VHH binders against ENHANCER OF AG-4 protein 2 (HUA2). Designs and how they scored, part 10

Target 1, 142 residues: ENHANCER OF AG-4 protein 2 (HUA2), of Arabidopsis thaliana (Mouse-ear cress) (q9xer9r771to912)
Amino acid sequence: EAAISRDAFEGMLETLSRTRESIGRATRLAIDCAKYGLASEVVELLIRKLESESHFHRKVDLFFLVDSITQHSHSQKGIAGASYVPTVQAALPRLLGAAAPPGTGASDNRRKCLKVLKLWLERKVFPESLLRRYIDDIRASG
Short names: E, the ipSAE of ESMFold2; O, the ipSAE of OpenDDE; V2, 0.75 times the mean of E and O plus 0.25 times the DockQ between their complexes.

## First folded at step 6 (VHH; framework vhh_5j56_2)

Design h01 (from a18 with Y112W; at its last look DockQ between E and O 0.65; V2 from the best seeds 0.00; counts 0 for: pae E 3.2 > 2)
Fold by OpenDDE, look of step 6:
Structure h01 (fold): chain B 142 residues (1-142), chain A 128 residues (1-128)
Amino acid sequence: as target 1 above (142 residues)
Amino acid sequence: QVQLVESGGGLVQPGGSLRLSCVASGFTFSEGSDYAIGWFRQAPGKEREGLSSISGSEGGSTSYSDSVKGRFTISRDNAKNTVYLQMNSLKPEDTAVYYCAADLEYEPGTDWSAYDYWGQGTQVTVSS
């Protein structure tokens, strides 16, 4: 069952779009994966997808999925909250580095990532000091 | 606010064709936008069924359910802000109210849903 959930999530990433339905479906699958203790693996998979993605627009889609997973996990708490929130926090440097790489071509990505970070700050998803550091870093990279 | 209005339904004989239209207001079908328009139907006593969808991506990615694949074709006209469903080889089993729905771009921090805007529906009746 864990393998089925994992494969379903991975399959969803191949067809991920920025639509609410697509992000929602992927998020639900991620949350389901957490039930089987796969949160770390899911986040690692997202990082790998981000790092291997050549299209800036798709990088934003993937990061928005990270946002969706993070915020929904944060709000629902339970197993998902207990697993994804700390896992995403620990992986945030890699996630941001991949979603908003340096360079002029990633200006929109930086803007979108900043938007997410500010929301996380506002909603106290992660420690303020941590988020402010990342906000400053991503601004400085632009 | 986003509104969708279906039209083109009616009575048709088996084997006949209809072309449904879905006109959107309050949002535009621009190329490269992150949205999807889907067609659904609901027959009396049955659950709503997804039939087809078209994305706002360049080229417009399309999908079809097995029940309509090869018979129905979804398309869009951005200039008219309209999505169409060409229905060929209609069967009595295709009798239903047909709906179009819009799935908009994910916005960070907001809730997601499967198609958050729906039209009023248009009746399609296939009968000899």
Scores: ipSAE 0.356, ipTM 0.759, lowest interface PAE 0.8, mean pLDDT 92
Fold by ESMFold2, look of step 6:
Structure h01 (fold): chain B 142 residues (1-142), chain A 128 residues (1-128)
Amino acid sequence: as target 1 above (142 residues)
Amino acid sequence: QVQLVESGGGLVQPGGSLRLSCVASGFTFSEGSDYAIGWFRQAPGKEREGLSSISGSEGGSTSYSDSVKGRFTISRDNAKNTVYLQMNSLKPEDTAVYYCAADLEYEPGTDWSAYDYWGQGTQVTVSS
């Protein structure tokens, strides 16, 4: 069931780390969720987790998972690409606002999010004008 | 550079116990660091099988394969930069070379599959 896949993904977020193994497992679960039409629910969960997360390093872990889902979906196309790419694009203001906040404590967060945005620009994951605006916004806030 | 060295293998009778050690160098364990260390095994003519893993994320998350859950326990000692696999209730089918491996930080633009750092392995033989 769709509910079982969603619950498995939510449980994986509780133990998420920045390792390739952890992010890879969570990415696979997210791709499975897209097969059941749950991409928007997965992205909303990621937004809520990011917005409620108090630890700056965990915000990066979560945003790197967003990157992994986005790039995997973009490169492989299919149902995941058709749903995650536009859904993440629409969610970028909330995702970046939570993951890359202003302030001296989050300078590493902003640097790592900029790295992701520049990679998405190079790989044409999202429209160039959109990505350049977000890149400029993050640079201006730090 | 990252190095992993296993020890503690050997011959043991069915029902017995062994404790494997995986000593890491080239990075330092700390609570909340971005790593995963896993134990794997490979019997002759078979594919390498993942057994358990432990991560440095908050809580030190652990996982176990169904074949070893309840019998094997992964743990770590950060002061010694070491991860352990306590193996209890050993069976002849547990006979294999056991490896530890590390997966360090995910980086955007990098292949996101599989552990990149491996130890040389330690032989475990379970027989009368």
Scores: ipSAE 0.127, ipTM 0.584, lowest interface PAE 3.2, mean pLDDT 85
ESMFold2 (binder alone), look of step 6: mean pLDDT 82; pTM 0.830

Design h02 (from g02 with G109N; at its last look DockQ between E and O 0.15; V2 from the best seeds 0.00; counts 0 for: pae O 6.8 > 2, placed apart)
Fold by OpenDDE, look of step 6:
Structure h02 (fold): chain B 142 residues (1-142), chain A 128 residues (1-128)
Amino acid sequence: as target 1 above (142 residues)
Amino acid sequence: QVQLVESGGGLVQPGGSLRLSCVASGFTFSEGSDYAIGWFRQAPGKEREGLSSISGSEGGSTSYSDSVKGRFTISRDNAKNTVYLQMNSLKPEDTAVYYCAADLEYEPNTDFSAYDYWGQGTQVTVSS
């Protein structure tokens, strides 16, 4: 059921940690949510969580989850691939803005986000021109 | 100048056990860091296979491939800057060169392929 999957994912965000296991579990739940057409809602939930998060470290964790969802969706295609990849692409300005806000305190966040963008570029997850632009923007902010 | 050095390999009979060690230099296994240490193996004529990893997170999150799950255990000793691979119930199919690798910056989507540094490897032979 869609509501159950959605709630499970949201619950997982509360206990998310920067571990392969934790991010993997959350990713699987996100993929399940996509089966019920909840990809946009999941991404919006991630954005809101990022925007409301006060700890820079946790922002990075959440963005790594975004990365995990995106790359898994890209590699496996199917419903998840068809939904998450374009949804994340459209939401990238908000995702990056929240994950790597301006200021000296977020320098590590910028570095981590930059690494993810470079991975996406290497793996051709999004158009090169789009990723190059975001990479340049992050570098300029540092 | 990060270096990884594996040790502990050797010849064992089927059903036997080995404990591999991976000592890192030029890099410290401090908890809370965004790194991961992984064990890999490569048998003659086969592709390199990822076996297990341990993250630098507090507590050290671990992962295992299906081929070794339940038989192999990865652990870390930060004081010794060493990661271990306890290998139990060894099979002839486990015969390979075993490698330690370091990912110095966490990547959530690594599938045992994106590591920054590699050791020289240690031979493990399981035979009657």
Scores: ipSAE 0.015, ipTM 0.371, lowest interface PAE 6.8, mean pLDDT 89
Fold by ESMFold2, look of step 6:
Structure h02 (fold): chain B 142 residues (1-142), chain A 128 residues (1-128)
Amino acid sequence: as target 1 above (142 residues)
Amino acid sequence: QVQLVESGGGLVQPGGSLRLSCVASGFTFSEGSDYAIGWFRQAPGKEREGLSSISGSEGGSTSYSDSVKGRFTISRDNAKNTVYLQMNSLKPEDTAVYYCAADLEYEPNTDFSAYDYWGQGTQVTVSS
């Protein structure tokens, strides 16, 4: 039931916190959504939540959820890996633009996003040349 | 070192209520800190089950498992460094040792099983 899974994921986002348990529960719900073909909708929802979020710490919470979904999907493969990895790759400009904006108020955001990108590079989650360009872009915006 | 101590367990009849307390030391509850306190239970011969959690976020975000929604309520008192679990409409199936545990901030290289600090537990027995 695609609608039940989507509604559960949206509900979980309302209570999302940066704890390992909260991120983990939301990740499981996102994986369930991929089983119903909803990975693109989940990623678009995350983009829109990031773009509309006014609080820098909440932007990090949401981007860490993107990281958790991406790494879980990459590590375990299957339906989620086939769906989320290419979908997140295509969405990276919007995801990073929202999560790691320029300016002195978002220095911590950029630092945390760089940590994630460097880990993805180490673990070969996305093509090396792509990740190095995004890393360089974020460093230059600081 | 973080320490968690549960209290408030005991013997109660079906349909009754209990209020559990979890007092923390070595860790201070505050708004905006990235942590959570969760309640768990383990019945004899069963796996440990997560019941509820409350985060350090402003307002204290809460979550509940399906097995306890509507019957159990988690809350906190920052001045006493204490988290509570109010348990209503208790059933024999709720008989277990109840634990509180602390969950630390997510880091990208962090395992998803996240509760690092555990109390010693308090026994709850529901029988007539």
Scores: ipSAE 0.066, ipTM 0.532, lowest interface PAE 4.1, mean pLDDT 84
ESMFold2 (binder alone), look of step 6: mean pLDDT 80; pTM 0.815

Design h03 (from g02 with A114R; at its last look DockQ between E and O 0.36; V2 from the best seeds 0.00; counts 0 for: pae E 3.0 > 2)
Fold by OpenDDE, look of step 6:
Structure h03 (fold): chain B 142 residues (1-142), chain A 128 residues (1-128)
Amino acid sequence: as target 1 above (142 residues)
Amino acid sequence: QVQLVESGGGLVQPGGSLRLSCVASGFTFSEGSDYAIGWFRQAPGKEREGLSSISGSEGGSTSYSDSVKGRFTISRDNAKNTVYLQMNSLKPEDTAVYYCAADLEYEPGTDFSRYDYWGQGTQVTVSS
């Protein structure tokens, strides 16, 4: 069952779009994966996809999926909340580094990532000091 | 606020054709935007079923259910902010209320729901 859920999630990443349906479907599968203790593996998979992605727009799609998973997990609590929130927190440097790389061409990515970070700050998803640091780092990269 | 309005329904004989229109307001069908417009139908006593969708991507990716593949064609006119469903070779089984729906771009922090906005529907009746 775990392998099936994992493969289903990975398959959805190949066809991921920024539509609410697409992000929602992927999010639901991620939540299912968490039930089998796969939260860390899911986040690692997302990081690898981000790091190997050449299109800036797709990077934003993937990061928005991270946002969706994170916020859904945060609000729902339970197994997903207990697993994804701390896992994403620990992986934020890699996630942000891949989603919003430095340099020209990634200004929109930085803007979108900042939007997510500010929302996380507002909703107290992660510690304030941590989020403010990442916000400052992204701003400095622009 | 986003609104969708269907039109073009009516009575047609088996084998006939209809062209449905879905006009959107409050949001634009610009090329490269991350949205999808879908056509659905619901017959009396049956569940709503998806028929076709078109994305806002360049070129407009399309999909079709097996029930309408080869007979129905979805298209869009960005200048008119309208999505169309060309229905050919209509059958009595195609009789239903037809709806268009919009799946908009994900916005961080918002709820993720499939097809956020729905039209009021237009009746299609296929009968001899």
Scores: ipSAE 0.320, ipTM 0.714, lowest interface PAE 0.8, mean pLDDT 92
Fold by ESMFold2, look of step 6:
Structure h03 (fold): chain B 142 residues (1-142), chain A 128 residues (1-128)
Amino acid sequence: as target 1 above (142 residues)
Amino acid sequence: QVQLVESGGGLVQPGGSLRLSCVASGFTFSEGSDYAIGWFRQAPGKEREGLSSISGSEGGSTSYSDSVKGRFTISRDNAKNTVYLQMNSLKPEDTAVYYCAADLEYEPGTDFSRYDYWGQGTQVTVSS
C-alpha cells in the first residue's frame, strides 16, 4: 500500500509537466502518501529530483509541484496539513537552492520561485520573517 | 497573454442550430496534449454549467455533459487555433451566455481549478 503509493508518486515525477492536470495528479498522489506517513519521504524525493535535474525548466515544474502540495496541504485539515507544511518549511533551503540557483542560466527560475515565495508570504503559509529572508537571498543572488 | 474570444451567438428559433467559435491566442492549442478547451454556459439565476471539452492532442479526446450529448458537437481547426461548438436541436432552455475556457499551465496562486482562462462570452437566445 505504502510502497505502491511511493512508487506511483515517483513514476509520476518522471512524466511531470507544468500543466494543471499533470501537477494535479501528482499532488493527489502526494496527499495519499501522507495518509501512510510518507510526507518526509515524498519531500526527500522532490529534493533529490530537483538536485539531480539538469534542465532548468524541469526544476520549475518540480518546484511548482512543491507549491501545489504545500498550498493544498495548508488549506486542508488532517494529516496532509500537519505533515507537509512543517516538512516543506524545514526543506526550503535545499528546495530553493536546487530550484533557484545563482547564475545567468537560472534567471527565469529565480523569478518564478520569487513569485511563489511572495504568494506564500501573502497567504501566511510560512512565518513572515523566514519568507522575507529567502526572498531577499534570491534577489541578492541575481 | 492568453486570450479566448467567443463568437457566433445570436437569436435562433427552437429546433434551430448555431455554431460557436472560440479563437485562442497567446498559446498553440495543439502543442499541449494535456491542454483542454471547454465550453460552458450560464443562464440568469443558474450556476455555470460545463458542456463539452476537447484535448489539445492531434487525436483529441472529447467529452460531453448528459444535457447536450447527441445535440452538441465540439471540434477544432488547428490551423486557425480555434475550437467550435456545433449546437443542434436548440431549446429555450439552452438560452444562456456561452463561454469557452482553457486548462493550460499550472499557475501559482490560482485556485486548484482545471480552467483559469475564460472568454468574455457570447449570448445565445432561443426564442421566436
Scores: ipSAE 0.136, ipTM 0.594, lowest interface PAE 3.0, mean pLDDT 86
ESMFold2 (binder alone), look of step 6: mean pLDDT 79; pTM 0.809

Design h04 (from g02 with S63Y; at its last look DockQ between E and O 0.60; V2 from the best seeds 0.00; counts 0 for: pae E 3.1 > 2)
Fold by ESMFold2, look of step 6:
Structure h04 (fold): chain B 142 residues (1-142), chain A 128 residues (1-128)
Amino acid sequence: as target 1 above (142 residues)
Amino acid sequence: QVQLVESGGGLVQPGGSLRLSCVASGFTFSEGSDYAIGWFRQAPGKEREGLSSISGSEGGSTYYSDSVKGRFTISRDNAKNTVYLQMNSLKPEDTAVYYCAADLEYEPGTDFSAYDYWGQGTQVTVSS
C-alpha cells in the first residue's frame, strides 16, 4: 500500500506538467501518501527535485504542485492537513530558495512563487507574519 | 470564455483520409505555456475514447492511443489557434462523433477540473 503509493507519486513526478490534470493526479497521489504516514518523505522528495532541477520552468511546475498539495491538505483538515501543512511550512526556506532563486534570469519564477505566497496569505494557510517575511525576501532578491 | 469548434468531418470511404480542425477562441495557444488539446470520439452505444493530445510545452509533446497510433497525427498551428487531427487509413470502426477538448494551465489554488472545455463535435462516417 504505502510503498505502492510512494512509487506511484515518484513516477508521476517524472511526467509532471503544469496542466490541471497532471498536477491534480500528482496531488491525489500525495494525499494518499499522507494517509500512510509518508508526508515528510513526499516533501523531502519535492525539495530534492527542486534543488537538483536545472530548468527554471520545471521548478515552477514543481512549486505549483507544492501549492496544490498544500491547498488541498489545508482544506481537508484531516490527516493530510495535519501532516502536509506543518511539513511544508518547515520546508519553505528550502522550497522557495530552490524555486525562486535570485537573479535576473529567474524573475518569472519569483513572480509565480509570489502569486502562490499571496494566495496562501489571503487564505490563511500559514501564519501571516511568516508569509509576509518570505514575500519581502523574494521582492528584495531581484 | 473558452470555445472550441470542430470542423472537417463528413462521409468517407474505407481507406480514405480526413483532416479535422479544432479552432479555439477565448484562449491563445502559446509556445512555452502548459496546456493540452485532446481529440476524443464517441460511437453510438460506446464510451467516449481519448485518441490523441498535444501540449504547449517545448516541442509540443504528443500522445496517441493504440487504436489510432500510426494512422492519426495531431498537430497545431499557434498562429491560427488551431489543432488538427489528420486521420488516414480510415476504417468503418472509426465512425463516431469527434470532439476536441482543452486542459488549460494550472492556476494556483484552483480545483482540478481537467478538460473543462469541449467542442460540440463533428460527425465522421466511414462507409462504402
Scores: ipSAE 0.158, ipTM 0.631, lowest interface PAE 3.1, mean pLDDT 85
Fold by OpenDDE, look of step 6:
Structure h04 (fold): chain B 142 residues (1-142), chain A 128 residues (1-128)
Amino acid sequence: as target 1 above (142 residues)
Amino acid sequence: QVQLVESGGGLVQPGGSLRLSCVASGFTFSEGSDYAIGWFRQAPGKEREGLSSISGSEGGSTYYSDSVKGRFTISRDNAKNTVYLQMNSLKPEDTAVYYCAADLEYEPGTDFSAYDYWGQGTQVTVSS
């Protein structure tokens, strides 16, 4: 069952788009994966996809999926909340580094990531001091 | 104000084919846009069922439910701002009102209510 859920999630990443339908479907599969203790593996998979992605627009799509998984887990609590929130928090440097790399061409990515970080700050998803540090780092890289 | 209008429904015999059209207004089907158009159906006494969707991404990512995979094909014509659903090998159990819906773009912090706009629906009846 765990392997089936994992493979289904990975399959969804191949066809991911920046729509509520697509992000929602992927998010639901991620939540299912958490039930089998796969939260860390799911986040690692997302990081690898981000790091290997060459298109800036798709990097934002993947990070928006991270946002959806994080916020859904935060609001729902339970197994997903207990696993994804701390896992994403620990992985934020790699996630942001891959989603919003430094340099020209990634200004929109930085803007979108900042938008997510500010929302997390507003909704108190992660500690304020941590989020403010990442916000400052992204701004400095632009 | 986004509007969707379905057409192409009708009465067909089992094994027959229909092509549904969904014409959108209020937004444009440009390549690379962040939207999705989906087809749904609802039979009397049954829940609404998602059948297929196509994204605005380059190349148009598509999705099909298991119930229609291999029989239905979704496509788009950006010049006509229209999405089509080619339905082949129709069965009596395909009888339903068919709807198209539009999902414009994911916004961080929003809920999973996937589709923002819906058409009025078109009746498809498969009967001998």
Scores: ipSAE 0.392, ipTM 0.740, lowest interface PAE 0.8, mean pLDDT 92
ESMFold2 (binder alone), look of step 6: mean pLDDT 80; pTM 0.814

Design h05 (at its last look DockQ between E and O 0.68; V2 from the best seeds 0.00; counts 0 for: pae E 3.4 > 2)
Fold by ESMFold2, look of step 6:
Structure h05 (fold): chain B 142 residues (1-142), chain A 127 residues (1-127)
Amino acid sequence: as target 1 above (142 residues)
Amino acid sequence: QVQLVESGGGLVQPGGSLRLSCVASGFTFSEGSDYAIGWFRQAPGKEREGLSSISGSEGGSTSYSDSVKGRFTISRDNAKNTVYLQMNSLKPEDTAVYYCAADLEYEPGTDFAYDYWGQGTQVTVSS
């Protein structure tokens, strides 16, 4: 049920790694949460985890999870697509601000986030003008 | 070429123990690498079930399904390039072919898949 799915997802984030297995499991839990109308809560949790995360490599892990949720929801459409795509779009300033900060320690973060944004542009996940603005902002902040 | 080979299966009484081994070749376990090795099983006529996994990250993060948590323990020996599954308190419902599989670092836009699988080892729990 909704509370069990939410708790399972939150617990998975604590052990998240950059493997396809780890990100895939967390993605499937997030998709299940959308069935209970919890997509906005999931995205808010991801924002807060990203903003509170002190390790740059962990920020990339979390943003790659955002990518996985977004792309799989976009390709499936249905309730997950209707819920996650607009919710992630609205959250992009906070997600990118946390995942791809300026400064000498985060150049790898910025490069990896740009890779994701370029892929979203190619796959038309979000409006082109919005994605090009975020790409430009990240390059200007470096 | 990456290969995974399971061993250690066999016949055991209920309540007994077995230790499965998964030996990797063409792929080296090391600290800090972004990969996962997982154990799966499939009983006749049933869907394949994920049981546990261990990552190459520092500390070797582990996970377990609820069906085996507390009874099974995953571990690794990097010098032998081997991952183990210690199975305790075995039950007849644990009867299955057991597989190990490897998954590589996430790339954006990737579909979910374990790319490399062993041939499987039979575990039978019967009186």
Scores: ipSAE 0.130, ipTM 0.612, lowest interface PAE 3.4, mean pLDDT 85
Fold by OpenDDE, look of step 6:
Structure h05 (fold): chain B 142 residues (1-142), chain A 127 residues (1-127)
Amino acid sequence: as target 1 above (142 residues)
Amino acid sequence: QVQLVESGGGLVQPGGSLRLSCVASGFTFSEGSDYAIGWFRQAPGKEREGLSSISGSEGGSTSYSDSVKGRFTISRDNAKNTVYLQMNSLKPEDTAVYYCAADLEYEPGTDFAYDYWGQGTQVTVSS
């Protein structure tokens, strides 16, 4: 059952779009994966996809999925909230590095990532000091 | 203000065909845009059911529910800002109000759902 959920999630990444429904479907699968203790593996899959993605627009789609998973997990009680929030927090350097790489071609990616980080700050998803550091780093890279 | 207007519904005999239209205003269908248009239906006493969707991606990625796969076809005309649902081999079980919905670009922190809905058009399949 865990393998089925994992494979379903990975399959969704291949057809992911920036629509709310698409992001939502993937998010629900991610939350389901958490029930089987797969939160770390899901985040690792997302990182690998981000790091191997050559299209900037697609990187933003993947990071928005990270945002959706994080915020829905944060607002929920249970295993998803307890697993994804700390896992994403620990993986933020790699996630942001891959989603918003350096260079002029990634200016929109930086803008979108910054938007997400500011929202996380506003909603107190992660420690303020940590988020402010990442916000400053992204701004400095632009 | 985004608006969707359905048309093309009516009475048809079993085995017949109908073509529904969904005209969008307030946003434009352009290739590569991050949106999706979906068709839904709701029969009396039943829950709303998703039938088909088409994305704004180049080429327009499409999806179908098992209940309509092989019988219904979704398409779009960007010049007319219209999405169509060609319904063939209609059955009495297809009787419902059919709705068009728009799913726009994901906004961080928002719920995932279709954002805008049309008023619906009645489809009745009866001998």
Scores: ipSAE 0.328, ipTM 0.711, lowest interface PAE 0.9, mean pLDDT 92
ESMFold2 (binder alone), look of step 6: mean pLDDT 80; pTM 0.814

## First folded at step 7 (VHH)

Design p01 (framework vhh_5c3l_4)
Fold by ESMFold2-Fast, scan of step 7:
Structure p01 (fold): chain B 142 residues (1-142), chain A 122 residues (1-122)
Amino acid sequence: as target 1 above (142 residues)
Amino acid sequence: QVQLQESGGGLVQPGGSLRLSCAASGFTFSDYAMSWVRQAPGKGLEVVSDIYSGGGSTTYADSVKGRFTISRDNAKNTLYLQMNSLKPEDTAVYYCARGDLEYEPGSDFDYRGPGTQVTVSS
């Protein structure tokens, strides 16, 4: 069921950690959600979770999950690739705004998000001009 | 002193089966996600299958889904890949790989074994 997959993914976000196992299981659930046409809902859940998260280290965990979903979808192609790549691209301003905030205390977040953006650039996941714009924006914010 | 050693490769005919094993030593096997990765002649690396330390969660590449089964025996520090309905395009060197305990962008594995050759041909 679609509802069961969406609820399982939302529940997974509550206990998400930086471990490869945690991120991997959440990634698998997100890929399964795409089969039911839920890619936009999954990305919206990630955006809302990122925007409401107060702990900077948790924001990094959530953005690493975005990276995992995006790279898996890009490499596998198919329905997940067709769904998540464009959906994440459209959501990047909101995702990056929440994951790599400006100001004091967020330098580690910005550094880690920059690493992800540079890998996406190297692997041609998103258009070069778009990624370079975000890289420049993050560098300028601290 | 981390070591991963694959075995079970060989020559099989199309439609045949093989079971690969990977003996792990030098680390707490049950703490790590494990993968099977392959490289066909003249091609890049392909992640074939993953299995997580917490048990019960597995993934498969679309190319092998329904034909291959990954499993592990944490008491024996051993990873397995059951390969059924083999096709010529499955011909590759198969590697056992250890995933990083923590997620790191751009780094899928921190260790892999020397590999075992699988050749599917008449």
Scores: ipSAE 0.439, ipTM 0.825, lowest interface PAE 0.8, mean pLDDT 87

